# Designs tried in a protein design chat: VH-VL binders against q9p5m9. Part 31

Target 1, 257 residues: q9p5m9
Amino acid sequence: MAKVTGLPEFEDLHTKRKWMLNHMAAAFRMFGRNGYNEGTAGHVTVRDPIDENTFWINPLEVPFSLMKPSDLVHINSDGEIIGGSKMKYNTSGFAIHYEMHKVRPEVICVCHVHSIYGKAFSALGKPLDMLNTDCCVFYNNHGIYFDMDDVISMPEEGRRTAKGLADYKAVLVQNHGIMTVGTTVDEAAYLLSLMERSCQIQLLIDSATKVGERKHVHPTRAKAIRENADNPVGLYTAQQPNFLYEVACSNGELEII
Below, E stands for the ipSAE of ESMFold2; O stands for the ipSAE of OpenDDE; V2 stands for 0.75 times the mean of E and O plus 0.25 times the DockQ between their complexes.

## First folded at step 13 (VH-VL)

Design G6 (framework fv_axatilimab; at its last look DockQ between E and O 0.03; V2 from the best seeds 0.00; counts 0 for: pae E 15.4 > 2, off the site)
Fold by ESMFold2, look of step 13:
Structure G6 (fold): chain C 257 residues (1-257), chain A 125 residues (1-125), chain B 107 residues (1-107)
Amino acid sequence: as target 1 above (257 residues)
Amino acid sequence: EVTLKESGPALVKPTQTLTLTCTFSGFSLSEYGVGVGWIRQPPGKALEWLANIYWDDDKYYNPSLKNRLTISKDTSKNQVVLTMTNMDPVDTATYYCAREGFSYTEWGSYAFDYWGQGTMVTVSS
Amino acid sequence: DIQMTQSPSSLSASVGDRVTITCLASQGISNYLAWYQQKPGKAPKLLIYAASSLQSGVPSRFSGSGSGTDYTLTISSLQPEDFATYYCQQYNSYPLTFGGGTKVEIK
């Protein structure tokens, strides 16, 4: 399995785009392998490194597990397809993600999935408890968006979701799932899988309440752990085993750049 | 009812080591997230945090006092002990112990939610 | 280390007045801020934790607000028993630090 250590640097922005699209496709394959897929739901947007006002998104009907860089769709801020695969994509999903990218220009990648534990936990209307050290990256670093039952426009839905995200790395979207952001595809994808697992763990602990007292990581310790763990280069590095695994399993459809 | 009480000498000579004991009731340091801290207040001055010890034996010290402080606990006796070496007249203060509580149903600690009455320690000869 | 700057250092007010005390952290403390009341010769008493949560048994005329680095304690209608010194304290990170105090004197 090829090893990619440290955040790569690129002289040529076209090479950076190719790298980014391969990592985007690998993230989708990892999501599919982990069962985060749900029909045509779920999407990832990545800000283009060459024209930063344009974005890449997954096509509507390509399975996560089969995603290739060549399947990805290049879109301008008006939602018009300007390159890539030219396949249909989820226009409502893009409208929501675009508000995140607009409010936070430093956000390169927004991930959203309708995964099982994220959906289940998001229905509780509460944030994650700090019940283990891995979850502490989300200490005071994730928000809640309460899904409104009103019929509202997708840009307004996006703006309200962005408010729930605030300056955090993640948001629980009530009754829908989880959304994460990052300065790299790998950062956002790693955080998404970590949040899904954190939701799973907490639901399991909540189910065991009658059999014992639960223990939390103390807030001051959780803060210290978060300060060390919420590191874009570190989170990028933490994703590399997943990326390398998906490349190895891709039968040459993914490349290490 | 949660109570804490400080005990130790009222008078200490310069260079001596101060030993203070906090004896508490109504809670245990075996409870998740609970801590006991020491805070001092020189006459007419602001509060200054000294040290904390937690249920899991984690310890934190005010770095401005360098290595002068040692905190320990005896959970079975509901006691926390603070030692402070090389006492100086500037260390004259009222010394408080206080509980730092935690609640599962409310994220975050209660800060120092219960305080002892304090014990005045004078450093002079 | 997070420095807590509390202002004013003292104030005089009449019974019934609205009193506002501010506390500025040198960096963000994520609402991990407490307010204490201390009367002469007594231990501090917790009023507000988590920036805005009222401790049990504290009168509702006390309220806390703020976020990030800027925090405020408000007494909506000052009472004679509110004569005291007030301290803010951050518990977001170690070392734990207190503000310099605000002495409230009743006219």
Scores: ipSAE 0.000, ipTM 0.424, lowest interface PAE 15.4, mean pLDDT 87
Fold by OpenDDE, look of step 13:
Structure G6 (fold): chain C 257 residues (1-257), chain A 125 residues (1-125), chain B 107 residues (1-107)
Amino acid sequence: as target 1 above (257 residues)
Amino acid sequence: EVTLKESGPALVKPTQTLTLTCTFSGFSLSEYGVGVGWIRQPPGKALEWLANIYWDDDKYYNPSLKNRLTISKDTSKNQVVLTMTNMDPVDTATYYCAREGFSYTEWGSYAFDYWGQGTMVTVSS
Amino acid sequence: DIQMTQSPSSLSASVGDRVTITCLASQGISNYLAWYQQKPGKAPKLLIYAASSLQSGVPSRFSGSGSGTDYTLTISSLQPEDFATYYCQQYNSYPLTFGGGTKVEIK
């Protein structure tokens, strides 16, 4: 990745909030475009830049592809709606994400979807292999949550998921799907899409083992790539093509701030 | 100063197992990003990669020889060991161990930046 | 596997000559290419990594260039100590593979 100088800076936190919400909505539209919508499953939480003890979350009944900034719900740490849209949201999803935000205070955004290849690969109960350079951002930088056998509360599930996430950028929830985190919406969203594609690629490769042997990225190379690629600015930048695409297709519903 | 040195038998009989040890100094296999590889070279021929091992115990083998090769490390002794089974006269070569270095500025680029002097192994009855 | 085709297999040159060695990969290797020098009875010595990065301590008369599948090692002015065999190596993917070598001999 090219060296990037930085993230946009805002003197006004309200403007920053607007910026974040537009990027959040765009991320959902990207998710929709990529086919990640599964009923009412999947949600993104974003820590509010003004009141950092509050969060934004997507409404339950809005298709990802139609998400607007005005659809997003502002909630406090108790899950009460305090602003934004008054639509219902996935309270279980928030309960899980809130625990992740608590254990990782630097995390601004948590993404979770029930995408096809993430679900499929997560059923294998193993980490990704480094089979291409793009996925190397996840080299020893993604976890697995295995504890799905117990009937537990949503907060407990969140805590366990957070444990699986550890200090990583992603976690594969066994038999469930993908979760990613970031310091920006764009970082988390990009990582989620990348993880999904990585799962897809590996499943394809694994299905082709009869015709050839898998070739792994050199571990030293993989680690070095991760070291370079796992930076907030670069990962934010990596999402911008997707963001701009969604803006262009939004008929004015999304705004470049 | 980084140094590597190969040790093992100079002569091996056909069908026997070759065991080579690479002893190194100036770096540790506990260091992030560090790898050690084995490369051989038959007399008058080109270099052939055999196997690599890394600080996290990841291992990679030449597919053509994979079933015959085993690589292991002892970090506390600064040693890497290569075993090769069912030796044949065609396996006669100079065997090298080498460290793989890397560069973050080159997006994970790496190469064998330090080599042992090599040890000649002759397979003969 | 990625095959590395190195050319020429051998060449004769004089001191002061410009020498060019080529390495062709069977598929793109994204500049993950190294060049080594080997003298008789000695281990290979790393000259260039990442296709064009000069290893520390290597004279500036050595340079590497190329992209995709085609790479070149250049010695701008051949010195007496440069008569040796040179090898390219890709480290884009496993298995790691070397070129067949180029022997640079004195004319």
Scores: ipSAE 0.000, ipTM 0.508, lowest interface PAE 11.7, mean pLDDT 91
ESMFold2 (binder alone), look of step 13: mean pLDDT 93; pTM 0.952

## First folded at step 14 (VH-VL)

Design J1 (framework fv_dupilumab; at its last look DockQ between E and O 0.02; V2 from the best seeds 0.00; counts 0 for: pae O 14.0 > 2, off the site)
Fold by ESMFold2, look of step 14:
Structure J1 (fold): chain C 257 residues (1-257), chain A 124 residues (1-124), chain B 112 residues (1-112)
Amino acid sequence: as target 1 above (257 residues)
Amino acid sequence: EVQLVESGGGLEQPGGSLRLSCAGSGFTFSNYAMTWVRQAPGKGLEWVSYIYSGGSSTYYADSVKGRFTISRDNSKNTLYLQMNSLRAEDTAVYYCAKYGFNYDEWGSYYFDYWGQGTTVTVSS
Amino acid sequence: DIVMTQSPLSLPVTPGEPASISCRSSQSLLYSEGYNYLDWYLQKSGQSPQLLIYLGSNRASGVPDRFSGSGSGTDFTLKISRVEAEDVGFYYCMQALQYPYTFGQGTKLEIK
């Protein structure tokens, strides 16, 4: 097993690309194992480490749980396939993700799925409440996307002004699901699974309100937790157990670089 | 059982410095956020500063921001307040206080135990 | 900053009679649909403050049943159903919703 904690360092960019593609494929396998797949819905885009104005995306026809690095599709900013598997991909999905990459050049990875609890919660038109410490990474760090071309609205005017939309890591896509961003594949993928679990937990709590009052994490503490937890190296590290599990289950189709 | 003991108060001139300490015992110090609250003679209570249980975040009242620094050493179960550029208005009894029970790292919403206070006097 | 306003500032009472202290905040202290971040403290002469009520209405451990807190949002009340001589001192409300935490001016409860 290679370097488990901290961001790996690479001697050359071709090795970095192989690393990225293996982690991208593993993220899809984790999504499939966790049941985040739905037909042909769901897309991940990753900025290429060599040609930084180009991107990698999942093919339309490959199941999440069977994704291999060799299945991934390399596309330019105009949506033309320039390499990789050369399979068909969702051009509308790329167009949406590309706008995120364009507005925030530091974003390496954008994940979007139509997972059950994220989809259910997204229909409520409100952000997550801070009902446990794990979801506090999303405190003043997630929003709602009402229309694909619309501005994301936050429930409190002051949080938008103080933080700015460009700072958020996650979006509830109203009536669709979850979108997360990261500076690595692992960061974005970890945040996606955490957001899904946070939606699940809140829906369960809200359905059980007669048995007790909801206990919220104090806003000042939630802010402190988010400032500590919203850490690209820490979030990358938090994903490594999932990555290693998918490698172990892949029978050699995924590789640790 | 829970005990907080402040020390380091005294007389100082305007522009001077003091460092206050608060020793905690009878609880797992590293699990709890800590705070300083002060009370000027004959006046009410004023919150001064906050530090998160691991020391990762600090906050200050506007009246002391830039002049006071809160810190903690969890290996010594001790909270500190470094007070620089002292003013006559800083004259007060300074209390340290512990936040409430830590459930799910939750506890930053009331001060369940307070120290006896240490007196700071700033006069020329 | 959230401004906390107490009324009355001085409260002389006859032993055995009820007492009531109000506290108003300049902003709602209710976080989402959860708790009101409003606490009450008593400071007896020569002593450190002690917690009476936390999160609007919860009685702290060891506080007699004659103390109760009520209210929500911006308006809160501390009641003492039957004042005892030992209840004399200064009562403070405090908001703990956001920094800086702020106290009311204090209410001095006195025996007539």
Scores: ipSAE 0.005, ipTM 0.499, lowest interface PAE 13.3, mean pLDDT 85
Fold by OpenDDE, look of step 14:
Structure J1 (fold): chain C 257 residues (1-257), chain A 124 residues (1-124), chain B 112 residues (1-112)
Amino acid sequence: as target 1 above (257 residues)
Amino acid sequence: EVQLVESGGGLEQPGGSLRLSCAGSGFTFSNYAMTWVRQAPGKGLEWVSYIYSGGSSTYYADSVKGRFTISRDNSKNTLYLQMNSLRAEDTAVYYCAKYGFNYDEWGSYYFDYWGQGTTVTVSS
Amino acid sequence: DIVMTQSPLSLPVTPGEPASISCRSSQSLLYSEGYNYLDWYLQKSGQSPQLLIYLGSNRASGVPDRFSGSGSGTDFTLKISRVEAEDVGFYYCMQALQYPYTFGQGTKLEIK
């Protein structure tokens, strides 16, 4: 088993790409394991380390739980397939994500799923409350996209979503779901799962208010927690148990690079 | 125009009960947290209770905790304050107030609109 | 509980002159983003309270420019650059950082 350490460094960008794709596939498998798969909805885009004007995205027809690095599609900024799998991908999804990548160049990975609790909570059109220490990484660190009233192009939706995301790590898209970003696939994926769980927890608490008064983490404490938790290395590290689990269960389809 | 209209005030004996109502109009009632604030005769303002927009969270001043219950019916755009075990010190004008645009823990916590108040007198 | 202390409690002012009211909190009201959960309210005679300043320094809609809020942490000030007759009433500061919300004692502004 790989040792949990900081962010790995690669001198060879091809090796880095391979590393990223394995972690990307593992992220999907985690998403599948957590029940985030909804038809062909849900996308992860990753900026390629070699050609940074190109991206990797998941194909439409591969279940999250079965995702392999070889299934991932390499596309340019125009959405043309330039490598990887030749399977079809969600062009609308890429159009949205591309706008986010444009305004946030430091973002390597954008995750979006149509998970149960993310969808449910997003229908409330409000940000998360700080109801536990784990969710405090999102303290003043997630946005909301509200403007769903008109018919707009996918790029425009991407631009609006990006505005909602601002410089945060996550955005709740009203009546749609959740999106997260990261400087690594693992960061984004971990945050996605955390956001989903946070939504679930809040909905549970809100439904249980008759048994007690809802308590919030104090803002000063929440801030302190965010400041400590919201770092690339820590968030990457937080994903490693999930990654290693998927590797172990992959029957050799995923590898530790 | 935002309007808040309180009702239900009156004279009650110690140990008695009253239920106050506050009818909201001119805004999406279900989107805003609401509060009760009271003012004893010739005294300052005292915060009494808070209720979340969806009613899922409430807070009370220690002086009324266990005796007062804040609730709301968003379908009727109405805020309530059930007051039990009334005491002489509960004598006051009770104001309902609307929170400004806020999200839980993220927004602005201020009362941008107030009702005209309803008078509660507790006396033997 | 956070204790709010206003000073002065009585403030006679000549029309046209400036006025200043102090509000101190027993605990810092500073929020993570640099906002202070401190509001100012005015209650004119025979009327309900009305919002003047929120989050320490933001003037509420419809509030004249002569009103301003300043301060951070535990010390706050409401200023009226030129007091008018219509400004007579009780001014209250309120902390909204934590429950229970607490008000200052109130400052009675009167015209000399």
Scores: ipSAE 0.000, ipTM 0.493, lowest interface PAE 14.0, mean pLDDT 91
ESMFold2 (binder alone), look of step 14: mean pLDDT 90; pTM 0.933

Design J2 (framework fv_dupilumab; at its last look DockQ between E and O 0.01; V2 from the best seeds 0.00; counts 0 for: pae E 10.1 > 2, off the site)
Fold by ESMFold2, look of step 14:
Structure J2 (fold): chain C 257 residues (1-257), chain A 126 residues (1-126), chain B 112 residues (1-112)
Amino acid sequence: as target 1 above (257 residues)
Amino acid sequence: EVQLVESGGGLEQPGGSLRLSCAGSGFTFSNYAMTWVRQAPGKGLEWVSYIYSGGSSTYYADSVKGRFTISRDNSKNTLYLQMNSLRAEDTAVYYCAKYGFSYTGDEWGSYAFDYWGQGTTVTVSS
Amino acid sequence: DIVMTQSPLSLPVTPGEPASISCRSSQSLLHSEGYTYLDWYLQKSGQSPQLLIYYGSERASGVPDRFSGSGSGTDFTLKISRVEAEDVGFYYCMQALQYPYTFGQGTKLEIK
C-alpha cells in the first residue's frame, strides 16, 4: 500500500517507535517552515510506545527545520537522558509536559510553541471566537492558562497549565503561546497549526472591524462541527499532507515507515 | 442508500447483560455522531445515549448511567451498546440513529437524527 | 430535564382536512443566536421513527411540503395542510437543547 489515509497499525513496537520518531521530526520541520520557531523556545514530548513511562523530546540546539529522528532525546519520568541523541534539552519544558502526560495518560503527544499569532492572542487572556468553520474544532475544546506565578516550581506550573487544559485538546498559555495534545504526534501538531491560524484569523478580523462587523459561526453549527472534527483519526489524516511534504523536502533524512 | 441494522436483542433475566450492535452502510460511518433511542411496549420514545463521530465523548440518560456503555468501532462501521445490570424497565425496542450533519462529510445534512434502524427487541423478565 | 408536553394525545382526522399538533417545553428551546432545538418525528405503525422537521421549522429531505413546523421559545406546532392516509401514526416532538434529550408523549393521528 503506497499511501494510507487512516491511522497505521504496527505489530512490532520498534517499528511503531521509528514511525513515531519520523513523524515527530516532521512535525518540527513543519513548525520551522511555518515560522513557529523562537530561539530555543518550543518543545514536543511524545510518550514512548515501548516503555510508556519514558518520553522523547527535541534537543535545544537543533533548528526545527533541520530536525532528524536521530536528534531526538529519550528521557525518563525524572528527566534523565536514557537514550537517543543524548543532546541537551529543555528540562523546564519537559517538567511542564510531564505533568500533562501524568494527568492524562491517554495523551501521547504534547506540543508547545511560541508562534507569533498564538503568543499575541494569548496576551489578551480570552478564548478564541468561532469566526470560521475550521476553528470550530476548538468550540468548548480549548482553555486559557490565566495565572502566572514565577515563584511556582516547574511541576506546579505544569499542574496549573494542565488545569487550564482540563479535558480539552488545546490551551492558550497566557503571554507564552499555544499548547496542544493528541493521541498521535500528527493530531497534536495539526491542532497546533490550526490554533495558530485561528489566532491569526481572529486578530486580522478584529483589526478590520472598521470595514464590517464580525459574523460568528452560530453555536449550534459550531457544536456540530466540533462533534465531527474532534476526531483523532481525522486529525491525524489532516496532518498527512504536511508530513508527506516534509518527507519530500528532507533529502532522505525522514522516511515513511 | 443509507442503512442501519441493529442486532443482539433477546430475552434476558434481571441482572443479566446484552450487547447490541448497529451496522451502518451506504455512508461514511466515521463522519457521523450516533445515538440509541428505545421504546418500551406501548410507550413513547426515550433517548438512551449519544456518541461523537470519533468516539471521544459519550452521553447517557440518567436511567442507564453506570449500567450501559455506548461505543463504536469505526473500522467495522459498527455502533455498540453494552447493557449490564438489566432491569425489567429496560424492556424495549432499541433503535440506533445517525446524526445528519458532518463537517467532513455532508455539511448540508440535517442537524438532527435523519436515518434510523429498524430496531432490535430486548426483553428482561424472570 | 426539559419536559415536553404534546396535545392532543389522540387526533382523529378526516382525509383531506388539516391537522395541527402542539408541543410545549418546560424551558425555552431557543438558542440565543436564533436557532430552536426542536425536532419532529413520525412513527408509522410497525416502523421506526422518521425525521420530519428539525430546528422547529426546517423540513427534512424528502418530507412533503404539506408538513410544516412553527413556533419558538416554548410553544411549537406541527401542521399538516391536507392529511393523507399515509400520514397515520404517532408524532413525537423532541428537544435537542441539552442532555438528556427528551421526547413528548406522542400524538396518535388516525383516520376517522
Scores: ipSAE 0.005, ipTM 0.563, lowest interface PAE 10.1, mean pLDDT 87
Fold by OpenDDE, look of step 14:
Structure J2 (fold): chain C 257 residues (1-257), chain A 126 residues (1-126), chain B 112 residues (1-112)
Amino acid sequence: as target 1 above (257 residues)
Amino acid sequence: EVQLVESGGGLEQPGGSLRLSCAGSGFTFSNYAMTWVRQAPGKGLEWVSYIYSGGSSTYYADSVKGRFTISRDNSKNTLYLQMNSLRAEDTAVYYCAKYGFSYTGDEWGSYAFDYWGQGTTVTVSS
Amino acid sequence: DIVMTQSPLSLPVTPGEPASISCRSSQSLLHSEGYTYLDWYLQKSGQSPQLLIYYGSERASGVPDRFSGSGSGTDFTLKISRVEAEDVGFYYCMQALQYPYTFGQGTKLEIK
């Protein structure tokens, strides 16, 4: 994990909002760059720093790779658009995420995508094995939601997903994909990409078990790594290379605030 | 130059209705939240209602909730206050004011109501 | 609702002398991000209110430096270092932390 450098401070909440929205857009561009797009599926919600009972969410019609801060939609707790972009958003996605925000008020950002390896691994209905040091941030720090075969309301699905998430940083939704949470957009986004890569790595290792023995990180070591790595500042810092990359490639559409 | 001009005030009987307007100019109207504040004769200021820049989210004082409706037409740079079921205690000068920062955060201002109109007088009397 | 209480309600001041107005809130006006949502407004005779201070201590554009806001939590103060004739009017504090926004009763500043 990257060295802890601290979170930025702002003179006002409007500047902070702008900061958050740029990082949110950058996160989507990273997701797009990594091939996480699946039609109109995938959502990120961010609690607004000014009106903390409102949220930002991505629109349906904008590809992840093209996401700009101005594309993001500002909605209240009832899902009504109150500002930002006037584009449509996934109301079901918000309904699910809102339940997660309610039970975890410290969570600022919830990320969900229908990425290839997240979907593939989630179909196994089991947690990740600690097969490398990078994924150890998820050691006893990710959950599983199994009840996707029921026809239930979106709020109920959110509540069940939140239950699977518990106090963890991630949840594998069976036959659906991965979700991550964070106290910053960058934290959640980094964890999402890491979770996706972790799923990929495990599937590769599992496929290789016929030719070699699978080795696990020792639980004591895994725990130590998690305790060190699972901090908001470090995880934020870990995302900064990705953020800066997207800024550099954005042709001025993203700003460093 | 930022300007806010209220209109629509007048004399009305209890139970009647009035619609106030506030025309904004000199700023990107659609980027700013707006508010109504009133002042009864010889009294202090009372917040009445608040509306986000997009117009979809509104807030009201309990004293006017269910009777007053704040709205806006951004294409006309106009803020409205529909007042129904008027009461004597609604008698006041009604001010419109803009929030100091744009919704996008791209324009500098104050994190408060930085510009106020001159007000329009509403009198409710039998 | 957050109740705002100002004191004094009447403040006679000799020109050139300092003035101080207190504003108390029934609950903390500290936002979770560390900002204080307290504004000060001045309404001069026959005029509309005008913004003086926001975020508890930030002067609005064009406001003379003789005006200053201070305080935290539930106790706030507006100070005028040297009162001028043009400072006569009603001063209001307002909390903007949560709806409904609420004003203090107002303080009438007069010249002796």
Scores: ipSAE 0.018, ipTM 0.585, lowest interface PAE 5.8, mean pLDDT 92
ESMFold2 (binder alone), look of step 14: mean pLDDT 89; pTM 0.926

